# Ledger of designs, part 11: VHH binders against q3afa8

Target 1, 265 residues: q3afa8
Amino acid sequence: MDKASLGIGIFDSGVGGVTVLKELINLLPGENFYYLGDTAHVPYGSKSKEELLILGDAIIRFFLKLGVKMVVFACNTSSAITLPILKERYPVLMEGMLEPLRKNMPAKAKVGVLATEATVKSGLYQKKLMETNKFQEVYMIACPQYVPLIEKGIVSGKEVEEATREYFEPLLKEEVRDVVLGCTHYPFLTETIQKLYPKIQVIDPAAYVAREVYRKLKENKLLGENGGKVQFYVTGDEKSLKNLGSLYLGYNIDRVQKIDLEVIV
Below, E stands for the ipSAE of ESMFold2; O stands for the ipSAE of OpenDDE; V2 stands for 0.75 times the mean of E and O plus 0.25 times the DockQ between their complexes.

## First folded at step 4 (VHH)

Design g10 (framework vhh_7yz9_2; at its last look DockQ between E and O 0.01; V2 from the best seeds 0.00; counts 0 for: pae E 16.1 > 2, placed apart)
Fold by OpenDDE, look of step 5:
Structure g10 (fold): chain B 265 residues (1-265), chain A 125 residues (1-125)
Amino acid sequence: as target 1 above (265 residues)
Amino acid sequence: QWQLVESGGGLVQAGGSLRLSCTASGSIFSGNAMGWYRQTAGNEREWVAFITSGGSTTYADSVKGRFTISRDNAKNTVYLQMNSLKPEDTAVYYCARVSIVYTPSGTYEYTFDYWGQGTPVTVSS
């Protein structure tokens, strides 16, 4: 066994991370994946930095015990807050949601970002995008209706369309043509959004994440050759992962293992 | 920034002794179990020994009574004293961080997620 034979850990506070998992599976068929939904502690957006770090440490330790060569932060909050710190605490490769986009997204005069209220209020997402000097204007749009609808399995229909029209109104007014999905849940709505606005380029950060993960693994000679397995874990309720995860991935998630994070304070 | 560096390998006659050293940089050593495994060309990795941060040791059956693993926390170094060496012990020896998991069956499983470049040991008959 060599280091390249180890798996890749992916975590989110909930089920949203499966959208990232899907992209990774598609691009990296030779890899084994461990998906962890920290459903016992959702949402992450309302937690303090200290609390997120405690959870983050526990999550990384969990993955290390499983045997991973890389950990993907499929959570925007963790990507922004804890990833920069945790990458210095552990020798395992790490990647998040924001940096691949920042690094690889083409320059645009204007860009819209659909995000949660918490993400918008933090100002960090906008700041980080603006720091790239790739954009003259970044329009952050809070989308408070999206996650509740998605969690109910509502990804199309009148409610989603109405919410979408509301959220896109300011973007259209400013003649924005590129829109980033700033929440890992939002790719569930890509089809609906594209149907309503076929001229808008919808940008899923998950695709950039997958490409960057591939790049890093290749650069470090860590690409797997005999993978293809996915194991699912949760810390709390598994229902959302089983239902919505199955829907998005296109196959039934039948086996989910419940775990307790070993929190060290 | 994180690195494990093995040393002490070489050529030795059967019945001889070698002492391997592994120095860890960064925070990888502190609070973690450290161990040794060995690998020959074309063969699977074979676990040799590991030592917990608390000093508890575990050995593979093939090396029990002959090998001794120890650590110096002040130097971030783990050692493998190899006595009564046999030709079968010929391999590249790797130092690694070890994650130990207790199974409900009462056994231990371990994983290793970081290791060095290795040091070659050749035992001649």
Scores: ipSAE 0.007, ipTM 0.216, lowest interface PAE 11.2, mean pLDDT 90
Fold by ESMFold2-Fast, scan of step 4:
Structure g10 (fold): chain B 265 residues (1-265), chain A 125 residues (1-125)
Amino acid sequence: as target 1 above (265 residues)
Amino acid sequence: QWQLVESGGGLVQAGGSLRLSCTASGSIFSGNAMGWYRQTAGNEREWVAFITSGGSTTYADSVKGRFTISRDNAKNTVYLQMNSLKPEDTAVYYCARVSIVYTPSGTYEYTFDYWGQGTPVTVSS
């Protein structure tokens, strides 16, 4: 079989990864995509490294059975913690959220990062950005209210605006103009953020991920030509993917297949 | 990758003063947030103070009111003025680049894993 005709697997612990999927579909219309939301095991941020590795391994094996040439970790926690290890275990191409942004984002004197508490506590996001010599100051903002609000479909209005003002207060004091959305859910709030802070440049890592996926596929002569299909899978509840995913993608997600991951302990 | 050189340590009596200096290589690092850390034998490094590119300063409770962090960007140098020194301040002092982390439970710093040789400070009683 022509390896270039194989699909691209994208996974996240929930619906957030559709923000990465949207950029991939736009840039790579010749590809077939398999999206998996590991909704039975959310939240990933509270899990041990070993548990995340077991889940990540199972997800890669699931995609390999479907037939993929690349797996995209559209989950910041998995990108930071498990991708460096799993990349060594399988010959399939892999990409995550951190490295494409790190390599390709333009230099800025100051950068803010909105992220989950788990991502902030890992220290890996800070380390990767500081290593580039492109960013003189990195300001991390833990945003624990954002994911719960987004999962409830609350992406605008008083509660989101109040949380956003609270989170942006330290960034404004330090005159930060460039702010990275360090969680795949956060692009759901872009319009609210831009309305409150029109002078701040909001940076979505998903665009950098999509470009890096394109570059790697081209370099390895794996670009597909006859794609255009997207298949959706969940391990647990499909409601957020159907409702919020459809809202973000701008079309109805009618078919979502529930699957069980083959876990090896 | 980075060159950080700490200096100004030495022996001083309790109640005395010392001024530590940390010189960074290149202008790309002169605008960075910088912190001072200290370490006693057998213990982890503990944060002392940090200063942002804009001049905002933050201090550990143990040194607040006694130590002052400052910077001279023209010299690519960060200073730690230590007054009213106590025997408990005895340590090797290091400077490092930091990022600042804001959470609902509090603000803290993340230190980049590049460290100089440090400058030893001994406070006699």
Scores: ipSAE 0.415, ipTM 0.720, lowest interface PAE 2.0, mean pLDDT 87
Fold by ESMFold2, look of step 5:
Structure g10 (fold): chain B 265 residues (1-265), chain A 125 residues (1-125)
Amino acid sequence: as target 1 above (265 residues)
Amino acid sequence: QWQLVESGGGLVQAGGSLRLSCTASGSIFSGNAMGWYRQTAGNEREWVAFITSGGSTTYADSVKGRFTISRDNAKNTVYLQMNSLKPEDTAVYYCARVSIVYTPSGTYEYTFDYWGQGTPVTVSS
């Protein structure tokens, strides 16, 4: 089988990676996609490096069995911790959340990052951004109310707006005008954020990820032409993917296949 | 690799004043938030004050109203004016580069890199 006709594997610990999938579908309509939500092992942010490597290895092997030319790490934690290591273990092309942001975001004096408490406490996101020397000040904002609200399907209205005002108050005080969505769930809230703060540039790394995937496939002569198929997999509960994922994609996710990862210790 | 150099410490009588300085390389200082920390014998390092590149300041409760942090971006220097000194202010004072994290509860979480060797301050009774 021609390598260019192979699919693109995309994984996240849950439904959040659908925000990356949406950008990929729009930019790369000729490709086949396999989306895996590792819902049996969420949350990833509190797992050890060793645990994350074991899961990431199993996920890559799963995708290789399906036939992929590229694996997209649609999880901020996995992108930072496991991608650099797993890249050395497998010849398949890989892309994550952090390097496309790092490469494509213009230099700014101040950048705000909305993230989970786990991401903020890890220090990994701010460390990676600071290493670029593109940013003079990085303001990490922990947003503990966002994921619970999003998981309930609440992406607009009074409760979300009140939480958003709380999170943005320090950013406004420091005159931050560029805000990165440092969690793959947070693009669900972009419309609400833009309504409240129309002059703030909301930056979703997913668009940069899609651009880098396109660039890598083009450079390697792997762009597909006859695709358009999207297949969905979970390792545990599928309700969030079917509900939240369908809402974000704008079409119904009807078939989700439940699988067990083949974990090797 | 350029270093952070603190100066201005010394012995002072309670109620007195000292002005600490910290000069850093341009790569450490320029455009970054800077902070002062102190460490008493046998204890963990405690933050004292920080200042953003834009001049916004924040202070620990124990020094608020007595200490003032400022910066001179042209000289790559941050200052700590310490007034009304108390014996409990006795410590080694360090400057550092800092990233500032704001939470909804109003608490701060910090990422700190690059530290100086420190400048000792002794406040006598």
Scores: ipSAE 0.000, ipTM 0.227, lowest interface PAE 16.1, mean pLDDT 83
ESMFold2 (binder alone), look of step 5: mean pLDDT 79; pTM 0.780

Design g11 (framework vhh_7yz9_2; at its last look DockQ between E and O 0.01; V2 from the best seeds 0.00; counts 0 for: pae O 6.8 > 2, placed apart)
Fold by ESMFold2-Fast, scan of step 4:
Structure g11 (fold): chain B 265 residues (1-265), chain A 125 residues (1-125)
Amino acid sequence: as target 1 above (265 residues)
Amino acid sequence: QWQLVESGGGLVQAGGSLRLSCTASGSIFSGNAMGWYRQTAGNEREWVAFITSGGSTTYADSVKGRFTISRDNAKNTVYLQMNSLKPEDTAVYYCARVAVFYYGSGSYTTAFDYWGQGTPVTVSS
């Protein structure tokens, strides 16, 4: 069978990865996509490297059974910890959140990163950005209010604006002009952020991920032409994916299939 | 790539003062946040102070009021003025380029990347 006709698998531990999916659908309308939310095993941020590898391995094997030519790690934790290992185990192409941004974002004197407290505490995101020597100052802003607000469907209005002003205050004082959305949920707030701070360049890593997926598929002669389908899967609760995912994508996710992951150990 | 070189450490009696210096080999220094870290034998590294390119400073509770971090961008140098030194301040001190962390208004922490060999400070008891 023609490998170019195979789909692209995207996974996250929850609904956040739909922000990556949206960029992929827009850039690659000829592709078929399989989205998996590993909602039975949230949160990933507190899991050991060994547990994350077991889950990641099971997810890749799930996608391979569906028929994929590429797997996109729309989870920042898995992108940092497990992707470098898993890409050596399987012949399928793989891409994550951090490396496309790291390699392709232009050099900037100052960059801000809005992220979860767990991501900030891990030290991995900022270390990876700093080691490029493209960014003189990296300002990591922990945004603990954002995910709870987004999960409630609150993406505009007084509460999210107040939280945004608090988080941006240190960035404004340091004259930071470029701000990376370091959590896959945060693009839900792009319009609110841009309304409050129109002179700040909001950088969504998902756009860089989508361009790198395109580049890798083109380089390997794997671009599809006859696709346009998206299929959704979860391991646990589907409500957030159906409700918030539909809101973000701008169309109704009417069918989500529940699956069980085949873990080897 | 540029490098950071620490100097100014040595032996000092409790209650004394030392001024540590860290010089960068490049013009990029003036745009970078810089921090001081220390490590004692058998203990984890701990941050001491940091200063942003704009001059904002932050100090660990253990040194607040006794240490002052400053920078001279014309000399590509960051300084740590250490006053009222205690035996507990005995450590190897490292200068690093840092990422700055914020956990809400008036509350933040620091991460680091080492770029120097360190300078030893011994405070007699």
Scores: ipSAE 0.327, ipTM 0.691, lowest interface PAE 2.6, mean pLDDT 86
Fold by ESMFold2, look of step 7:
Structure g11 (fold): chain B 265 residues (1-265), chain A 125 residues (1-125)
Amino acid sequence: as target 1 above (265 residues)
Amino acid sequence: QWQLVESGGGLVQAGGSLRLSCTASGSIFSGNAMGWYRQTAGNEREWVAFITSGGSTTYADSVKGRFTISRDNAKNTVYLQMNSLKPEDTAVYYCARVAVFYYGSGSYTTAFDYWGQGTPVTVSS
């Protein structure tokens, strides 16, 4: 089989990676995609590095069995913590959330980043941003309530608004107006954030990821031509993917295959 | 030219006061937040206080109410006024440019590239 006809694997801890998948489908309509939400193990933001590596290894092996030319880490936590290590273990092309943001984001004096606790604690996300010399002040906000709420389908209302006010308090104090969604789940909250803070510009890196995937495939002569199929997988609950995922993509996700990851511990 | 030069350290009796100063080159100081850190033997440097370019200040819990950070933009200088000193404040104190701020289980900052040589502070009982 020609390697250019192989698919692209995309994974996230849950429904969040659909925000990246949408941009990939739009920019790369000739490709086949395999989307995996690891919903049996969500949230990733509270897991140790060792746990995340075990899961990431199993996910890459799953994609290799399906036949992929590239794996997209559509999870900011996994991109920060596991991608640098896992790319050394496998010869398949990989792309994550951090490098595309670093390369493509315009310069800002101040920027806020909403992220998981694991992403913030890793130090790697903020280090990647500072390497650009595009930012003078970076405000990293850990948002531990967000992913669990989103995976339950709760993207608006009092509970989300209360958490959002708490997270934005330091950003408002320091007059930060540009806020990066440092988790692929957080675009589901954009309307709620904009309702509460209409003067804040919300920045979703997903389009940047799609651009970098395109560039890597082109440079390696791996662009596909006759694809267009998207297959969906979960390891646990599929309701959030079918409901929120379908709304975000603009079409019904009718078939989701439940799988068990082959975890070696 | 870049550099950070701390001064004002020394030996002081418990309960006493010291004022630390840090002068920085204009390229390090202008438009940037500045901070103080300290290090005791065998430990990582710990954050003490920071001040933004606009004058907003934040302190570690261990020094809040006793230490005051300030800046003189005309002199490219940051100060740390240390009052009610305790033996536990004994450390080498470092000035740094800071650019990353963290909010979660607590608030703190991380210096990025530029550190001074440090100024020793010893607090005797």
Scores: ipSAE 0.296, ipTM 0.644, lowest interface PAE 2.3, mean pLDDT 87
Fold by OpenDDE, look of step 7:
Structure g11 (fold): chain B 265 residues (1-265), chain A 125 residues (1-125)
Amino acid sequence: as target 1 above (265 residues)
Amino acid sequence: QWQLVESGGGLVQAGGSLRLSCTASGSIFSGNAMGWYRQTAGNEREWVAFITSGGSTTYADSVKGRFTISRDNAKNTVYLQMNSLKPEDTAVYYCARVAVFYYGSGSYTTAFDYWGQGTPVTVSS
């Protein structure tokens, strides 16, 4: 079997990862993708390291069974916590949300990061960015209203705009011009944010991830020339993936396969 | 990647005893809780007992006072001593890595993975 003909696995705890999928599809049209939303176990942010490792192992095994040449952690939590461990456990290329950004993002005096409350509280994102010495100041902004709105399909309008104004107030005061989307859901709001703040550079880590994936595949001679198929999987409810995923990807997700990760909970 | 190998199952009369063993490969054992669950044909899996890396034990209500779980870290082995066996204990017993998650207020959940082939236990009346 030609390893280059194998697919790429992408997983998230839910629908947020489709924003990463979109970037990957755009940059890698010749690749087949397997998207897994672990909706049965969402949210990941509140889980322990041990729990996340069990889930992570199961997810990797699932993808390996399908036949993948790479696994993309389209989840910030997993990228930060489990990816460094799992990459040592399995002989498959892996990539996450954080390292591509850290490696490739240009230096800025100040940077803002929109993130979930859990991400902000963990301090890990800030720490990792600061370790690069690319930034003098990193402003972490908790955005607790965003995910609930997005999950309801509200990505524009008064509620989102008001929340955005609130969240950006401290950034504007500090004259921040670059803002990182520190949650995989937040790209749904890119248009709204840009509308409100056209002078702000919105940075989506997904773009960096896609480029890094391409680089790794190329270096390993694993670039595929396949038909560009995408198969969707969930471990729990599929509604969010079907609805919001379709909206973001611009086509109807008609088929979602429910799978069991073979974990006893 | 990791392997768990169960042994010690068999046929025993009601009131009898069995000792199950599970040997784990490599690094999976250290730092992880280990446990047992059982399953009968056509029924859902049920956890039986687990032991944390620190040695804390927890038992299902159905086996409390009868079963004892222990571990030998030097041997990468977890044991299930089964005493006062009942016909309802008949099942295939599986060893697994266990994660225990506490949510406060005494509530917790567990996850099991990396189980082996299982060892059958039959208790005759």
Scores: ipSAE 0.021, ipTM 0.314, lowest interface PAE 6.8, mean pLDDT 89
ESMFold2, look of step 5: ipSAE 0.216; ipTM 0.561
ESMFold2 (binder alone), look of step 5: mean pLDDT 78; pTM 0.780
OpenDDE, look of step 5: ipSAE 0.000; ipTM 0.178
ESMFold2 (binder alone), look of step 7: mean pLDDT 78; pTM 0.776

Design g12 (framework vhh_7yz9_2)
Fold by ESMFold2-Fast, scan of step 4:
Structure g12 (fold): chain B 265 residues (1-265), chain A 125 residues (1-125)
Amino acid sequence: as target 1 above (265 residues)
Amino acid sequence: QWQLVESGGGLVQAGGSLRLSCTASGSIFSGNAMGWYRQTAGNEREWVAFITSGGSTTYADSVKGRFTISRDNAKNTVYLQMNSLKPEDTAVYYCARVGTYYYGSGSYEVAFDYWGQGTPVTVSS
């Protein structure tokens, strides 16, 4: 079978990865996509490295059974913690949230990153951004309130505004002007952030991810020509994907398949 | 100087109730979201409930419908009412200001993670 006709797998722990999926669909209309929300195990941020590896391994094996030429880790936690390890275990092309941003974002004296506690705690995200020598100061802000609120459909209002003010206090003190959304859920809050802080440049890594996926597929002569389909899968509840995902993508997600992951251990 | 002091933990039978209290200094409490986390030996701390300065609440799915978080702004106190307790609720419960972890160039600095010492809760079968 022609490898270029195989699909692209995208996964996230929840609905957040639709922010990456939207950029991929727009840039790669000739591709077929398989989106998996691991909603039975959300949130990933509080999970151990071992638990994340077990889940990540199961997800890769799921996509390989479907037939994919590439897997996109649309989960910042998994991109920082498990992607470097899983790349060594499987021959399929893999891409995550961190490396495309790292390579292609313009240089800035100061940059802020809003992320989950697990991503911040890993230290890898900050280290990798500073290793580029494009960013003199990288300010990591852990935002534990954000994912639970977004998964409930709460993307505006007093709760989100109060959390956002608290998270931005240290960034404002340091006069940070460029803020990276270091979690795929966080673009759901872009309008609220811009309303509160119109002078802040909000940077969504999803655009960089989509361009890097295109570049790698083109380089490997794997670009699809006759795709255009998206199939949605979940391990648990489908409601946030159907409701919030549909709103973000701008079309109705009315068919979602429930699957069980084959966990080894 | 600035502290979070938890109380109200203890031993309780399955199906029972406990009310945890957390008293914070004014500068930790005022204008800040507050939360409860719990930790079992060998596991990461997991969040249980958050309450914003305005009183809006969010709960982990495992406790939704059983636990209620509230605050008394006049007393600088956050409460966690725990009903229908299960053996799996056994943990050390921590009150925390829902804080940001601020990281400057070349170093990690925790800017807003005021944690209490924790209060143990043991639920017998």
Scores: ipSAE 0.006, ipTM 0.254, lowest interface PAE 10.0, mean pLDDT 83

Design g13 (framework vhh_7yz9_2)
Fold by ESMFold2-Fast, scan of step 4:
Order: C-alpha cells, then structure tokens, then sequence
Structure g13 (fold): chain B 265 residues (1-265), chain A 125 residues (1-125)
C-alpha cells in the first residue's frame, strides 16, 4: 500500500507516553496514531536489559501487524537501552526520547536528568548527551519512587514533595539550573517540582520528539494527510490511561483495547 | 576511537605510596567527571574516587583519608595518589569517564560510560 497512509505506533510502559502523543497529535494532525501502554509490565525502570529487549521486540511485532510506517519509543528506559538494538532488527523507522533532545536542546554547562534506575544504570543516556559536546557535566538522578506514585494518581502532596527534595539535593549542591525529565511519566510532576524549585528550568523532551518525528517523515516522503484517528491499546490495567491520560490529553479516552503481547522466549 | 590510558601501577610495600595517572584522548576528558574503580580476582568492580570537571571530589569509605584524586585539565589527565597502602588495596585499577550521579537509598553510585584497560597494583605485606 501507500506507505505514507500507514499509522504511527507509540508505546510506553504506562500512561506517561501520552505526553509524547499529545505533542505528536498537535504537530501531525494528518497522521493516524496507535498508542500502546504496556501496563501489564510496569514499571520498566527496574527491569533488566534482557527483559526490556524481549518486551520491546514483542511491541515492535505488534505494531508491524497493525501496519505502521514508524514506531516512537515514548519510554526513556527503552529509548536508551533497546532502541539502538531493535532499530537494526526491523525494517521500520524508529525514534525515541533521547536523540531528538540531544540534537535540539541548547548548550548548557550543567544539566540534570531525572530518570528510572534502568536508564541511569545503562549509562547510554548520559553517554549520548555528552557526545554532543553541548553539555560539560550531565548529572543523572534515579527516581525509583516517581513512576509507582504517578501510576497510582499521586502527583502532588507530601510524599511526592519528600521524594522530590531527596532527588534534587545533589543537583542543588552542584548548582544545576536545567533539569531534563528523563521519563515520560515525570511531566505529571512538573507543577510539584516548579512549586518546590521555581528557579529550576524543567525540560520536557516530548516537543523535541514530535519535531524529530516530523523531520524523519518529511525526509523519507512519508507524511500523511488522511489522519485524525487515535486508537488506544493496553496489555494490562486500563484505568490510569483512561483517567490520567484523558486528563493530560484534555479529552475522554473512551475506548481502550486490551491485547496480549507475543513474547518470544 | 576514544581511549583512556592508565599508568603508574606496580609493586609497592605496605605503608608505601603509589601515584596512578590516566590520560584521556579526544573529547573524553574535557568537561567530564572522571573516576577510579578497582577489581580484585573473583569480585565485581568497586568505585574508589571521583572528581568533577570543577574539582569536587568523592571517595569510598575504604580509601577516604589515604587516597587523593586530582586532575590537570591542561594535560587531560586524572591522578590517584595512594598513600598508606594496605595489602587489601591490591587490585587492578581502572580509569573511567564518570557521567552520572545515581542516588540509591542513602548512597551515591556513579554510572561509567568509558573505561580504560586497567593497571595492576600489588601491595606486599
């Protein structure tokens, strides 16, 4: 078929990827989108590279069955760890959270990154940011409490504030002023972070991701015009996507299809 | 093509001193935190000391007060001055580019992106 008429697959481990989806819908109204929340396996942040690769492989195969021209890894953990491997295995365009930010973020002497434990431990996220020569010092902070709280709908209050103070203490000590939200869930906490640290510039990668998706589609002559459809899928519980996702997107997600991933052992 | 080259390892008597050097090639050194790790046979690598591009230092409890990490930005070199050496300091020492501060439950751990080849240090009793 006309490859330009195929959809774009977006996935995350949970509801967080809707932050990327929102930017994509706004920039690319001519496209059809398929959103998958791998909610049966949340959180991704404490998983091994091997487990993440098995899940990522299954997700790519799922989107290929639906018929997509591009897959967006709206999960910072998967973008850092599995995207470099999976892009070599499948004949479909892929983009993640890291490379668009790396290319388009302005130079800073110091930058902080709030991320999952798996993203920090991989070392790949920091390596790629440092390779730009735009950032002299990159401070990665693992935030294991954030995703569980957000998935429960806890985005404000004392528990989130206490975790945030703990995570920001080393950044404040090093006088870091610019902090990247290195997990797609973390924009749900932006208001709490800004309340506690109004002088910190919080950077959400989602806008950079959307722009890079546009550039890749244009470069490959794959921009669509017959779009406007968004279809939602989950592997497990759909409540966070329906409730928090609807709140973030500003409209009701009234239909979510539950699917099973075909995991190859 | 980036390379970290360690030197200064060798045999030393307990109570003695040794200075390790690590020269970074290319753009590994400039603007980056640098550190030292060590590994004994049959064990995982353990961190020893880190230094930021601005000169802030952090040490493992086992070496604090005995080892000093420093850097010469003009020479793209990081140093580990090891004083009051003990037989338990016997290990292969690795130079690494340090990119991250990882805060796990009351402790700091760094994630390393680039490693050197290692230099052996043997401390005799």
Amino acid sequence: as target 1 above (265 residues)
Amino acid sequence: QWQLVESGGGLVQAGGSLRLSCTASGSIFSGNAMGWYRQTAGNEREWVAFITSGGSTTYADSVKGRFTISRDNAKNTVYLQMNSLKPEDTAVYYCARVGTFYRGSGSYTYVFDYWGQGTPVTVSS
Scores: ipSAE 0.000, ipTM 0.193, lowest interface PAE 10.2, mean pLDDT 82

Design g14 (framework vhh_7yz9_2)
Fold by ESMFold2-Fast, scan of step 4:
Structure g14 (fold): chain B 265 residues (1-265), chain A 125 residues (1-125)
Amino acid sequence: as target 1 above (265 residues)
Amino acid sequence: QWQLVESGGGLVQAGGSLRLSCTASGSIFSGNAMGWYRQTAGNEREWVAFITSGGSTTYADSVKGRFTISRDNAKNTVYLQMNSLKPEDTAVYYCARVTTYYYGSGEYTWSFDYWGQGTPVTVSS
């Protein structure tokens, strides 16, 4: 079997990873994609490293059964915490949210990063950005209200605006102009952020991720030519993926298959 | 390479004033945020004041209105002017280079990569 004909697995804890999926579909139309939303275990942001490793391991094994040549961690929490460990356990290619952004983002005196509490507390996102020597000051902002609101379909209105003002207050005081969306769910709030803070440049890592996936596949002679299919899976509720995912992708997600992850504790 | 040297600590009576200085040796001082922290015996280090490369300032609620942080980029020095000192301000004060800023659960947290040796401040009741 030609390894290049195998699919690409993308996962997130919820609907957020469709932001990465959209960029991948546009750049790699010859590929087949499997999207998994681990909605039974959302939110990932408050989970321990041990819990995230158990879930991440199960997800990789799920994709391997489907037949993939690459797994994309479209979850910033998992990209920061579990990807460095899991890439040593399995021979499949892996990419996450951090490394493509780290390598390719332009230098800035100040940069803000909106992220989950687990991502902020891990220190890995901060460490990797500082290692580039491109940034003098990195402002990590934990946004625990965002993922629960987005998963409920609340992407605008007073509650989102109040949370956004709270999170942006320290960034505004420091005159931070460039803000990275350090969680794949957060691009759903881009319109609200732009409305409240029109002078802030919002940076979505998904475009950097898609370019790096292309580069890795090309380097390994694994680019597909006969693809164009996307299959959707969830571990729990499918409403957000069907409703918000369809809206974000610009087409109806007709079928979402519910699966159970084989966890090893 | 960086070295931070604090000075200006000492014994002072309640209601008094002290001015702490922190001089950095090395390049890029003007491009870095600087902060003052304090630690009492048996307690974790507590953030006091922060100043960005451009001179923007932020203060802990416990010192707001009493302390003023400032910097002189030509001298690679950051200052902490402490007025209306209280016995609870007794601590060892540290100068630090600040690399990151976090806001979570209504709290501000900072990370740092260079620390000074500290200067003791004792405020008598």
Scores: ipSAE 0.012, ipTM 0.314, lowest interface PAE 8.9, mean pLDDT 83

